# VHH binders against Thioredoxin domain-containing protein 6 (NME9): the designs that were tried, part 26

Target 1, 330 residues: Thioredoxin domain-containing protein 6 (NME9), of Homo sapiens (Human) (q86xw9)
Amino acid sequence: MGSRKKEIALQVNISTQELWEEMLSSKGLTVVDVYQGWCGPCKPVVSLFQKMRIEVGLDLLHFALAEADRLDVLEKYRGKCEPTFLFYAGGELVAVVRGANAPLLQKTILDQLEAEKKVLAEGRERKVIKDEALSDEDECVSHGKNNGEDEDMVSSERTCTLAIIKPDAVAHGKTDEIIMKIQEAGFEILTNEERTMTEAEVRLFYQHKAGEEAFEKLVHHMCSGPSHLLILTRTEGFEDVVTTWRTVMGPRDPNVARREQPESLRAQYGTEMPFNAVHGSRDREDADRELALLFPSLKFSDKDTEAPQGGEAEATAGPTEALCFPEDVD
Short names: E, the ipSAE of ESMFold2; O, the ipSAE of OpenDDE; V2, 0.75 times the mean of E and O plus 0.25 times the DockQ between their complexes.

## First folded at step 15 (VHH; framework vhh_etentamig_d1)

Design Q4 (at its last fold request DockQ between E and O 0.20; V2 from the best seeds 0.00; counts 0 for: pae E 3.8 > 2, placed apart)
Fold by ESMFold2, look of step 15:
Structure Q4 (fold): chain B 330 residues (1-330), chain A 121 residues (1-121)
Amino acid sequence: as target 1 above (330 residues)
Amino acid sequence: EVQLLESGGGLVQPGGSLRLSCAASGFTFDSYAMSWVRQAPGKGPEWVSGISGSGGKTYYADSVKGRFTISRDNSKNTLYLQMNSLRAEDTAVYYCAKEDYWSDSYDFDYRGQGTLVTVSS
């Protein structure tokens, strides 16, 4: 019957009425992604929520997930083919946003958070709403893009991966030594940013379940001092950069690394979990996600200043990976 | 080829006990942390418990702490979960999971079919 108020992942899952009541008691603003089980949570907004949590901090902004069919209080949101975002403050509904409209979500979060700060600090009356109307008007329309043929000569794009020199290695004065070994292994360091990661960043970076003791130790470790955030590429590359970095870095557990790959960085500079000196991504998909999280303005080409390409000939029908489909296809 | 074979599930009354086993093959078992993960019908995976490669450190979700005990026998390549004081909320398919070799994102691979635990009154 105990309460779970520890620092839980970005979006806490609310699957019972008791958890719903606990969420209503939270201080500050809570943004609830109400989703249908067959659709799943709204993935396109995760990067926005991550950015806002980092900007605002851990104090007064919380995110949650709730499946509409699991809770009777969510009955009026069932059967919708678009995500619904409910905004709660002081146990009361203060805003609703329908659809994955990132600009509107950002504006609404900022507005409601400022309003709630004034309620808490100045004792102002909270403005609550009731939302009984819902409409499925206006179909979504997407435009495709054509691309022509290119010359075979030199169209290669450099690949890169994330590496982190963690606070344990930095505190032991090993940063420069590790950087030299990275360069000796044939990597080019495109970026080296010293940063003391915030608790919000670390909790978003390591997407893990709430309540795990090892996760809390990891959070404390990664916030304990500066890290060096590196973007690596290969000086001479025929091997995948992610795979090569994993090999140089070694197994995640330093005791395993010393036993099985004694020349690896984790074998030489790690002690025991979570103090394993360096971080590297599992695969290409994780590397892309982690780079986007930590370096949101990352660019490798000079093409970013072009105007968006318009399509006036016809739309190309294609599935989207991150959008809810309006028609039932079962 | 990595193989994980869970066993020991079944039907049990509330307050009862079960002991789950996971036979592992195709990798160096003592080099990897292992976990138990469960999934109730219509819900996502829930991490239950974890144990270091040597067995020297154990971890538990708050929902099972004090009721469940994880252990391993590295000479037999076998992971165990002793479940006591079972509740209806523990009803799920239980999977053993192998830690990723390089990543410290705490992601685990699922390889077996799992074993069903049903707690019913």
Scores: ipSAE 0.314, ipTM 0.648, lowest interface PAE 2.6, mean pLDDT 75
Fold by OpenDDE, fold request of step 18:
Structure Q4 (fold): chain B 330 residues (1-330), chain A 121 residues (1-121)
Amino acid sequence: as target 1 above (330 residues)
Amino acid sequence: EVQLLESGGGLVQPGGSLRLSCAASGFTFDSYAMSWVRQAPGKGPEWVSGISGSGGKTYYADSVKGRFTISRDNSKNTLYLQMNSLRAEDTAVYYCAKEDYWSDSYDFDYRGQGTLVTVSS
């Protein structure tokens, strides 16, 4: 009778309200991966969670999976493909992390775990949070009963840049590894679209050197197979997302990258020009242009263009003195 | 500061040859692809030739293929353009250009002052 070692699942699947309540009643910190049934849970973070399980133990750290469509309490999280991690302690929400940002997740887990240990040991109060992103949606949903175009509103407060995992990297099966590296570098991937770019798109995309042999090779390459078009953002640090991404990518030429920046993506996954594995925007203007070109439905909430509605100076209607012209009685 | 100094231009007869040089400074020369671009009187800039940082890859405009040869000596931080079988249509100011380090579009971030090549009988 071989003792089937109950492979203790790293993540507990919460599929019912009862299991949710059980989770809320659990001692310690629970990290809930809230996922959509059509996207599935965030796979890239599993390795991190496994590592953390080993490093910190499971006595006060729990991982869970929750499908948003199956739980009413997660109704507000429905419809979004972005990985969302809810942190619960003592039955209360104590943190939220959006995106598969491994460093941020790790930090948040450690911080919240330490906080929870202090609560348990010292009777400190938990810092309960409200998910602010949900509050903004409630205000937006109240106005917009209009037409069903699922405009992916990327929150205006986050600067974004374009990243492309190029056909060479995709063809070599390096997509997942590159994505992991992007996340490890502290980027959040807001969008990941796999498609083969059209020649017309690529020519518009690289407008600057039409007619050069190198350009034609680039165009040919970019159209040769599927790419992953990524929208990247960064939640931490003061560095510009565009510049940081360029640094992570490394020099354009993979050979130069291997010499000067061997840890760069282009050094690791690029072979030779134009097969340099990844693309990034040159600057903010370029990022905006490229994003607009490849993601035309992307609306950045321009909060800043609320020009202060000039207070209509109440024109104090001065008293129209009705000049009673005396009717001359002649 | 990045500096690119072109030399070797001059007057040459049709069918003649010239060798242009570009002395580069202010950056790691072998880390950047370099190009020659030219501008003829009354025309826009035309890309002529490019070479990778290592010198292992070379590119040419169709107009100069088989006649021009781009090369570099990284030990001297110098770019060269050997121009053979020169034609009247090759008359232009020739510029040495440094390619952008990051951009896939092969944009130039710096160019020299240029050297004039005049092909005339």
Scores: ipSAE 0.250, ipTM 0.658, lowest interface PAE 1.7, mean pLDDT 84
ESMFold2 (binder alone), look of step 15: mean pLDDT 80; pTM 0.814
OpenDDE, look of step 15: ipSAE 0.057; ipTM 0.553
ESMFold2, look of step 17: ipSAE 0.231; ipTM 0.555
ESMFold2 (binder alone), look of step 17: mean pLDDT 80; pTM 0.812
OpenDDE, look of step 17: ipSAE 0.035; ipTM 0.354
ESMFold2, fold request of step 18: ipSAE 0.209, 0.148, 0.185; ipTM 0.591, 0.407, 0.507
ESMFold2 (binder alone), fold request of step 18: mean pLDDT 79, 79, 80; pTM 0.806, 0.807, 0.811
OpenDDE, fold request of step 18: ipSAE 0.019, 0.146; ipTM 0.342, 0.610

Design Q5 (at its last look DockQ between E and O 0.19; V2 from the best seeds 0.00; counts 0 for: pae O 4.5 > 2, placed apart)
Fold by OpenDDE, look of step 15:
Structure Q5 (fold): chain B 330 residues (1-330), chain A 121 residues (1-121)
Amino acid sequence: as target 1 above (330 residues)
Amino acid sequence: EVQLLESGGGLVQPGGSLRLSCAASGFTFDSYAMSWVRQAPGKGPEWVSYISGSGGSTYYADSVKGRFTISRDNSKNTLYLQMNSLRAEDTAVYYCAKEDYWSDSYSFDYRGQGTLVTVSS
């Protein structure tokens, strides 16, 4: 009678309020992937969680899946496709990570796990948080200027986009030349970080491409060597930084780029797909997502688009000119 | 303005065939790859098939491989999807999608209003 090794599921599916309460009563840290039924859970992070399971163990670290539509406690998380990870310890929310950011997730898991160990061992107080994204607009609590450390606050006044000089361009020694051209094009480089992206990171970064035939090739390429991760801004002009950067990069396919836009970066430095030298965000939403994913420590001040207070157009009641219908004098 | 207009959807029996068309306008049709995507009721969108701008390369989702054929007539600015051996699971709204030429991803920047395909006995 072969002992069917009960394949212990990496992630527990929380589908009922009772299971939710059980999770809240569990000892240690629980990372909950909150997902929508129409999108499904975040698949790319599974490899990270598997690795962490092996490295840290599961005694005080738990992974869970929760469909937002099935649990009333997750009502405020409904309708969003962005992966959302809720961290619970001692039945309390202690962290939130939005987006499939593997490095941020890993860091947050380790930090919160260490904190929880101290709570359990030393009786320290848990740092309970409120999810600010769920806080109604009104309580702008003026968190006082605590003088904490020089977190490079990229001042909210400048719209930023992500640029990546990919491993193929770096390997060919084209980094400096590309940087020069970026600057010549009128961009300011706020950050230039050289690193080799991890497979987990790349899979999360390109998760929207999952299922494409070229996805695995892209993942392999992006992990093959160091990339330069750049934060770009533009101070001059009315053009959107994201759109302008896309124009400078040129068509995705280097062969098309050489034909249609020979002065583009991809035409000059790309060879063939997926080796197209540079990456840029598709739109503002994607830029924000990508920047948050790769630079989690960067606080981009959301300028509240103060919706222009619609000036009460004083409906000057223009005088109802009584159209005197001429009396047909018969 | 980019316009994509799907047609050819309808009710068909299991094992039947249907041919979808997508009329494209507002862009240089032969310069862009095109795809079919579908969305079943209560499910997310699913990629179905891809065809390059020239029509030289085609790809299919495993779920439709061997049953569906994507093609294009660049002279008519029209994309086609021949669907054979239709199954109940193929019931969905089918959308024509234009490739985002500038994106690093094989993403789509435009899609049509869709055409409903219902496979029912």
Scores: ipSAE 0.028, ipTM 0.396, lowest interface PAE 4.5, mean pLDDT 82
Fold by ESMFold2, look of step 15:
Structure Q5 (fold): chain B 330 residues (1-330), chain A 121 residues (1-121)
Amino acid sequence: as target 1 above (330 residues)
Amino acid sequence: EVQLLESGGGLVQPGGSLRLSCAASGFTFDSYAMSWVRQAPGKGPEWVSYISGSGGSTYYADSVKGRFTISRDNSKNTLYLQMNSLRAEDTAVYYCAKEDYWSDSYSFDYRGQGTLVTVSS
């Protein structure tokens, strides 16, 4: 959250027991490259992992790195001259692949990801395995317990972001004009809710990172009158919705926007901070948090259980390529 | 590549003064608001001061108001923090931070090693 900004890595480094336990809590499938410090992580498979992350999406497939000497839980894997890839789902070991075998890794990822989707959708028992470092054989041990089917509908094929038309733009009568420009820029508006945000909402919405004087000015503005709270998605294209919306909005300071991006919304409709007409989320993580905060009752699915080709599950009409093809490679 | 290089820290007596500098490169400096953030031992980061891209707007945390002055020289791509009347509570590693270009929250990211300020008798 308030840490120094860094580019999100394809593989998360697991360097402590605390991070290891956090990884075990992750939803979906996590593939761990267990490496020796003197050999380093397995570079030949990085391009495969990158491609698969793009093809599968971010919600259910995660990659990690762990040095065998840094974690006691990995003691069995120390001293190996080839990488070991551990596959975890639901905190349990479900597969092991030894060596930099890209075809086998790809097959194993797809097989285990499909199995985990069935666990989540149908409530099937995971096939847990034990890996003995003394044995040169792969084994998969399945628990025979049947706890019934637990079906919660979750889909990661569609992405959306928050946009807000702020009280300054609404008070100046610019709401409809801005909505038209949003649609002309290739966005679909899934929801448009007009409301005056409360002080409590605004304080939770904005991170408490700014100085007290600047933050209080922002809070006062956002509570001063009605806003339009929008949920945006892309109608067509392969671009990330959060990044595309930021580009259409322009720089946060309207004076910078007029100098550097004069066609942006903030350049055209903003006056001076904090009156910059529109809001957009900083990144994917903030978009998810802000949407959950402002639309707590919304349940959203972008895929049917037996989805038709190119369709999505909710009432929004549009081609699949407009809804979810690839959001983000980071 | 964005680089921020802090300097000017050191050991000072209470009531003393220091001037911190931050050399910036790899981005259009005057397009970004900048901040100073500090982190005392065993504590989370604390925002200290903010300056807009042009330098026309400045803000300070209550704990430093009247004692610290943020400034920038856009021709030299350099951010400054003049710290006067230093107190033991000002002891921290100080980081300069490049503000987010698009987000309208007053958030910060910071990079580099920071510069240590120690205020002790």
Scores: ipSAE 0.183, ipTM 0.560, lowest interface PAE 4.2, mean pLDDT 74
ESMFold2 (binder alone), look of step 15: mean pLDDT 81; pTM 0.822

Design Q6 (at its last look DockQ between E and O 0.01; V2 from the best seeds 0.00; counts 0 for: pae E 15.4 > 2, unsure alone 64.8 < 65, grease 25.3 > 24.2, placed apart)
Fold by ESMFold2, look of step 15:
Structure Q6 (fold): chain B 330 residues (1-330), chain A 121 residues (1-121)
Amino acid sequence: as target 1 above (330 residues)
Amino acid sequence: EVQLLESGGGLVQPGGSLRLSCAASGFTFDSYAMSWVRQAPGKGPEWVSGIYGSGGSTYYADSVKGRFTISRDNSKNTLYLQMNSLRAEDTAVYYCAKEDYWSDDYSFDYRGQGTLVTVSS
């Protein structure tokens, strides 16, 4: 057999009502990427789905894609500019995730897969939902947030991340509201420091963006007034705190965030680039660097990883090093 | 830090073939989907092709389907684009991109300088 060869596809294309009904009869959990013909399927989450296929196996977890214009059952998803993921088990809708949010998709897949395993093995009643016109139901069907705060330390690399409430949000009086939403999302705020960042701090903080046309605008904005510098932790489940915070923030551009994740912080509190209300670290390495830069005297819980402040004991800084640590309390 | 270095571009006759390469470093290569994006003179970026982290599934823009083949070698941290039956419309700078759903509007974050493909009519 020598034609163009393809392994079993990661995502099965559901192009007809008959295939849709066949999918509904599948055992286990099916995750359906509902897309518009002009946008195409959601490309950014493909690597997550492949990883989960390898880790979980094919027996009870299936992926599909469906164009909204092809199926009448998908009429209410037509014309939406955001990726929409429908979760089906036993022929019933059990979850909806809107947006290309890999951490939320992973959490939802694992939660719904465990719930479906209990339905199949224990005869429990499946928790079915109806997707209303609103995009706010994904939390109610993903029960994985009930965890202790301190037990996860050995499995988490650092257990914390940097968050900044930027000067635009502070100037608009939104600081307390954003803090409330951070806490409602399951974060604990270890530190909340109000600081007007200096030009030197901002240039060093954003040094990877030096040379971009908009860099000077970013520096000017971040120095324009006080920010709130936060250290966030989360002990919930298997989720990394860095990626979870990025999920709550939403897409970088506030106009994109309003279209794709209207409940996100950038959708609600950002106006236009560069004024997107909040900052979060890109990944664990960046979080370590940023925390060490902004909180140099604070020690974090370290693991067998490269830490930005680990091992300052071997520093050979000049003779004023010990005398330059001010007693800046009070 | 993430680094992507494209190569293999050049001048080719219509109907000819080229193979582009992208050397990747600074991240766990096999955990991320990769894409090729191109930008013709005076035009915005156009997504061309993408491939899963495992290399098992591929997808293509309609304009290149059947002519281009994306592949990867995870042991060498290298992404490839085999381009056959090239047309004048394929003339562009080609960029290798790591998928990151936090970029603007699903646009891809380009790495490096890209590699120029010129199809001389």
Scores: ipSAE 0.000, ipTM 0.141, lowest interface PAE 15.4, mean pLDDT 71
Fold by OpenDDE, look of step 15:
Structure Q6 (fold): chain B 330 residues (1-330), chain A 121 residues (1-121)
Amino acid sequence: as target 1 above (330 residues)
Amino acid sequence: EVQLLESGGGLVQPGGSLRLSCAASGFTFDSYAMSWVRQAPGKGPEWVSGIYGSGGSTYYADSVKGRFTISRDNSKNTLYLQMNSLRAEDTAVYYCAKEDYWSDDYSFDYRGQGTLVTVSS
């Protein structure tokens, strides 16, 4: 067969269910980088994979990319920006690595590859795993259907909302002052993450504004530098956290805010549209959507299950008879 | 079921041209790289040309480079091979082949029945 001078891609892009099934039927170990369309695949690990390709060869080692939103089999992995690597052998999941941990990835690849070689050579059984991180999500959804009678117990369900300190406010060094004012307003900050939002992420975040004249300006602004992504809650009062936060922010237009509500955050820290310093969710539905989008790993477990104070079972120290097994010398 | 059906083969004079077609079905055509392979009488199979799923990258054997052009129409699930300046040495059965992305040796998981190309004066 004539020498194919084909540049072989390091990672195969799995874009369809058929390609996924083909991967599952392939011989050897496949490492799948599961990524979100708005985050992209994990770039830092590519150098590791290139190195491993050279050192180990590709006879029984394959690398793949899979966008979670395009494959139904990856539905449970959707919404998470954290790099997730799934290891498949013989059509079965054999390992999972989360995060761009190169040493861990390398070790896992080598261990699983050795295991698979033994399976192929000796007929050993594969150690198939279930992704435990996915099992906990299924149990949380099933408990919601008990139609117990809505007794109006005002259960202090800590409702959360999203706040963003926008790039304009961060660039002007107003982050700490704004955080202080948020706290003074009676909010608890559960999370404070500083990062630059990606264009794809911002477009998804503001997808409902797509088609508006100012949409592209907004996207550009939100991607121009670091933002602080905050999860806010309120422990005191009967007011909805979303509504209260909107009140503290003030009118959308900083000029209107300065006239109508001069004490608002947008009046104090906003300049002109679209540079209005802070973002808040419009309503509860938006808050839930936005929080799920930006913080997919945060399980807002409403159930503080009070761990029952397990009674101090008095462990009666029964006498540990030290059976001296004799050191036979011979 | 995956099906690959080649057509367009025939008798042609040296220096002539032919266009081969391969109709593909039973799989997502645009997701796979496709190749043409030929087998001359008494010889082993020879890779001729390949094209990626998107159609953006094409590859040719040295023996056909500059004379043959591979293309695809993903909307029609059809692979093409334009063959120009044909030579007696190009006489072979030409096969359309679906590439296996998971093979390190560029193996094919499916191929058609082939179409005969005869270059003779």
Scores: ipSAE 0.020, ipTM 0.387, lowest interface PAE 5.9, mean pLDDT 83
ESMFold2 (binder alone), look of step 15: mean pLDDT 79; pTM 0.806

## First folded at step 17 (VHH; framework vhh_etentamig_d1)

Design R1 (from Q4 with Y106W; at its last look DockQ between E and O 0.07; V2 from the best seeds 0.00; counts 0 for: pae O 5.4 > 2, placed apart)
Fold by OpenDDE, look of step 17:
Structure R1 (fold): chain B 330 residues (1-330), chain A 121 residues (1-121)
Amino acid sequence: as target 1 above (330 residues)
Amino acid sequence: EVQLLESGGGLVQPGGSLRLSCAASGFTFDSYAMSWVRQAPGKGPEWVSGISGSGGKTYYADSVKGRFTISRDNSKNTLYLQMNSLRAEDTAVYYCAKEDYWSDSWDFDYRGQGTLVTVSS
């Protein structure tokens, strides 16, 4: 009976609140890779963690995976595919690293581990942090019921993103159903334009893919029939409209979407790559670019930063004494 | 398995230069277009530059056009990004990316560890 060496998993999967609490009670530093179910954990950092396991040991260093959608404590981390690493020591958050930056992660791990060793050895206080990226959400609630009829011009800087119902979905008669799902997801559709995108538009739209072998196929597909070009906004909630839309769309590959996020639009209406039913902007900058490209007439009210009209210092035009240089007559 | 390993990041002053490298393996390198993407803190990924499989075509984001140069050495399975006239806004983790033909967004499943570029005085 060969003792199956339980390959001690490098990273412990935290899938329940109980496991989370167990993690918090663990001695030493725990690095938690917070991931979205549709993105998965950060694979590239595994090699770093393996290296660190060997170099530092695991006595006071722990690695964990936590799916944000499965744990209420991670609610604020939902919806973002950006790798997020939470550092816990003594049950408290001591650092946060965003992005799969190996050098930064390594440095942060070493720094926090050293700090934790000092806490354990010397009784030093832990430097507990609050994730500042999460703090801006809570302060908006407490503005009390003062009755004044001040029309909260919630100048809600209505953040917008682009959604495209692609020709495949339109051709299959799924447009209305998708629109309904978009609305049910809490989006407001500001614009719904049905048109066949021109080849020129599509080429510009996907210009970064022009070097790919499949680029012409993509162009052909997007020009093969009518699309619905939508401008989406969200009036309710604190979530970024771009990120929320990406979440609703689901994984790019419909097959993956069906497996990992069956309620996503791509799972429901996508067939197979490249026919994944819907497009969304990658980020805010991309959204702005895409919107500007496809809707050039849409003046998104740039808040005129009315640069304070610097008071026209009346440059008192001092009298330009016209020095009449005497025309010497000689 | 596709592997991408970025290197060459560091701290640089505004106006300075850096050269990033990406070692690629696990696929026929010269058959695929490659891109550089970057992610600044608190921001989503931004496409920076792309190059065709043969290296004959290059593409740049407007934000880096005229300052950055993408190149590749197919004999070494290596992608490069020469970054000149660096600005504070260029501060980001830079990733090498093998584009998926039908992707609407960047797939980080094949991205390397990334390399941090910090532009600061």
Scores: ipSAE 0.021, ipTM 0.415, lowest interface PAE 5.4, mean pLDDT 82
Fold by ESMFold2, look of step 17:
Structure R1 (fold): chain B 330 residues (1-330), chain A 121 residues (1-121)
Amino acid sequence: as target 1 above (330 residues)
Amino acid sequence: EVQLLESGGGLVQPGGSLRLSCAASGFTFDSYAMSWVRQAPGKGPEWVSGISGSGGKTYYADSVKGRFTISRDNSKNTLYLQMNSLRAEDTAVYYCAKEDYWSDSWDFDYRGQGTLVTVSS
């Protein structure tokens, strides 16, 4: 409870456009943790923000939380794999930091706060930026990063797969229930796009034809109404995301799924082929191809291999990274 | 381990016939649909024919309909393709394929060495 009260006082929750506009009118520097609903705010950096607020004082440094799905102004930050920190001063974007990189966040806060103090005291021109890292770049990079680019460019967290909630499940009103079960199974949903696929898109998407009657029924089905196109990932576990998603989906034939895996999604929500409720990629190669086809504007570092190796496959985003800045003033 | 062993290929004149066989092991044969896939030299794979696990439903590509007959003997774990009225364009390596357990399309996986069918004068 007392930690909860401190958290509320430290970071202001921006849930409406009106609160967003009020935040933009604030004097000084505001650091906004833009988070996805499926992963929540970045917990490891809260102690850093508390330290910075004590060191800098209350008047010119503010912290906020904003869920990307709740605000239209944050649409371009939806579905990102890493936490995104936006830096606003004078209502304008002045820096972006991607990832829970406490040293970089601390440096960026100090640099931007010094710059804003000079703007306010001396009338210097504020250096406004555009977040170009979201504009069709080959790799995800932190804007304004310091001391190199290599460590921020490598991420095993980009192991992703495609999932589709198909038109049969959507038409039966099962979308939210299936999303809930995906989340309960330990997946993180990076993107959820509603789309009615065209016949041309569906024919390109499905490369193999297994009998003309069955394939034509599948094409007709996938074009018959909206689908929800999802990008799924996991941050822990030894099994890859493709294999885990296939297990949750169950066998392709709903009648087989009900017999062999009665708790699977296809058992619960599928009826008969081709109406099996959900899609998942066959393997890593198909996942990469399908994601590139359906989400050409969303850039990931493809070809990342995730096989546990000695020491290198460990997740480093745990509390130990957040503890690198204890209560220590030098 | 899933194993598929194709046989019965050879050299045949146009209008001739061949019967291909595929011996299957390492899975419950009658629970899976099976198919034949062919690949001409330098070309991509082409699905030819499919049959349900029970054998009660058969499917054919338009290019072979009326000329080829797929069948299976579940007591012998064997898949067959009777090919009649063969044409030069039927020349290919023919692969036996097993239904993919997970794919939401009706896709088939093949792992055998295949059997070569050559149709020439």
Scores: ipSAE 0.200, ipTM 0.523, lowest interface PAE 3.8, mean pLDDT 75
ESMFold2 (binder alone), look of step 17: mean pLDDT 80; pTM 0.813

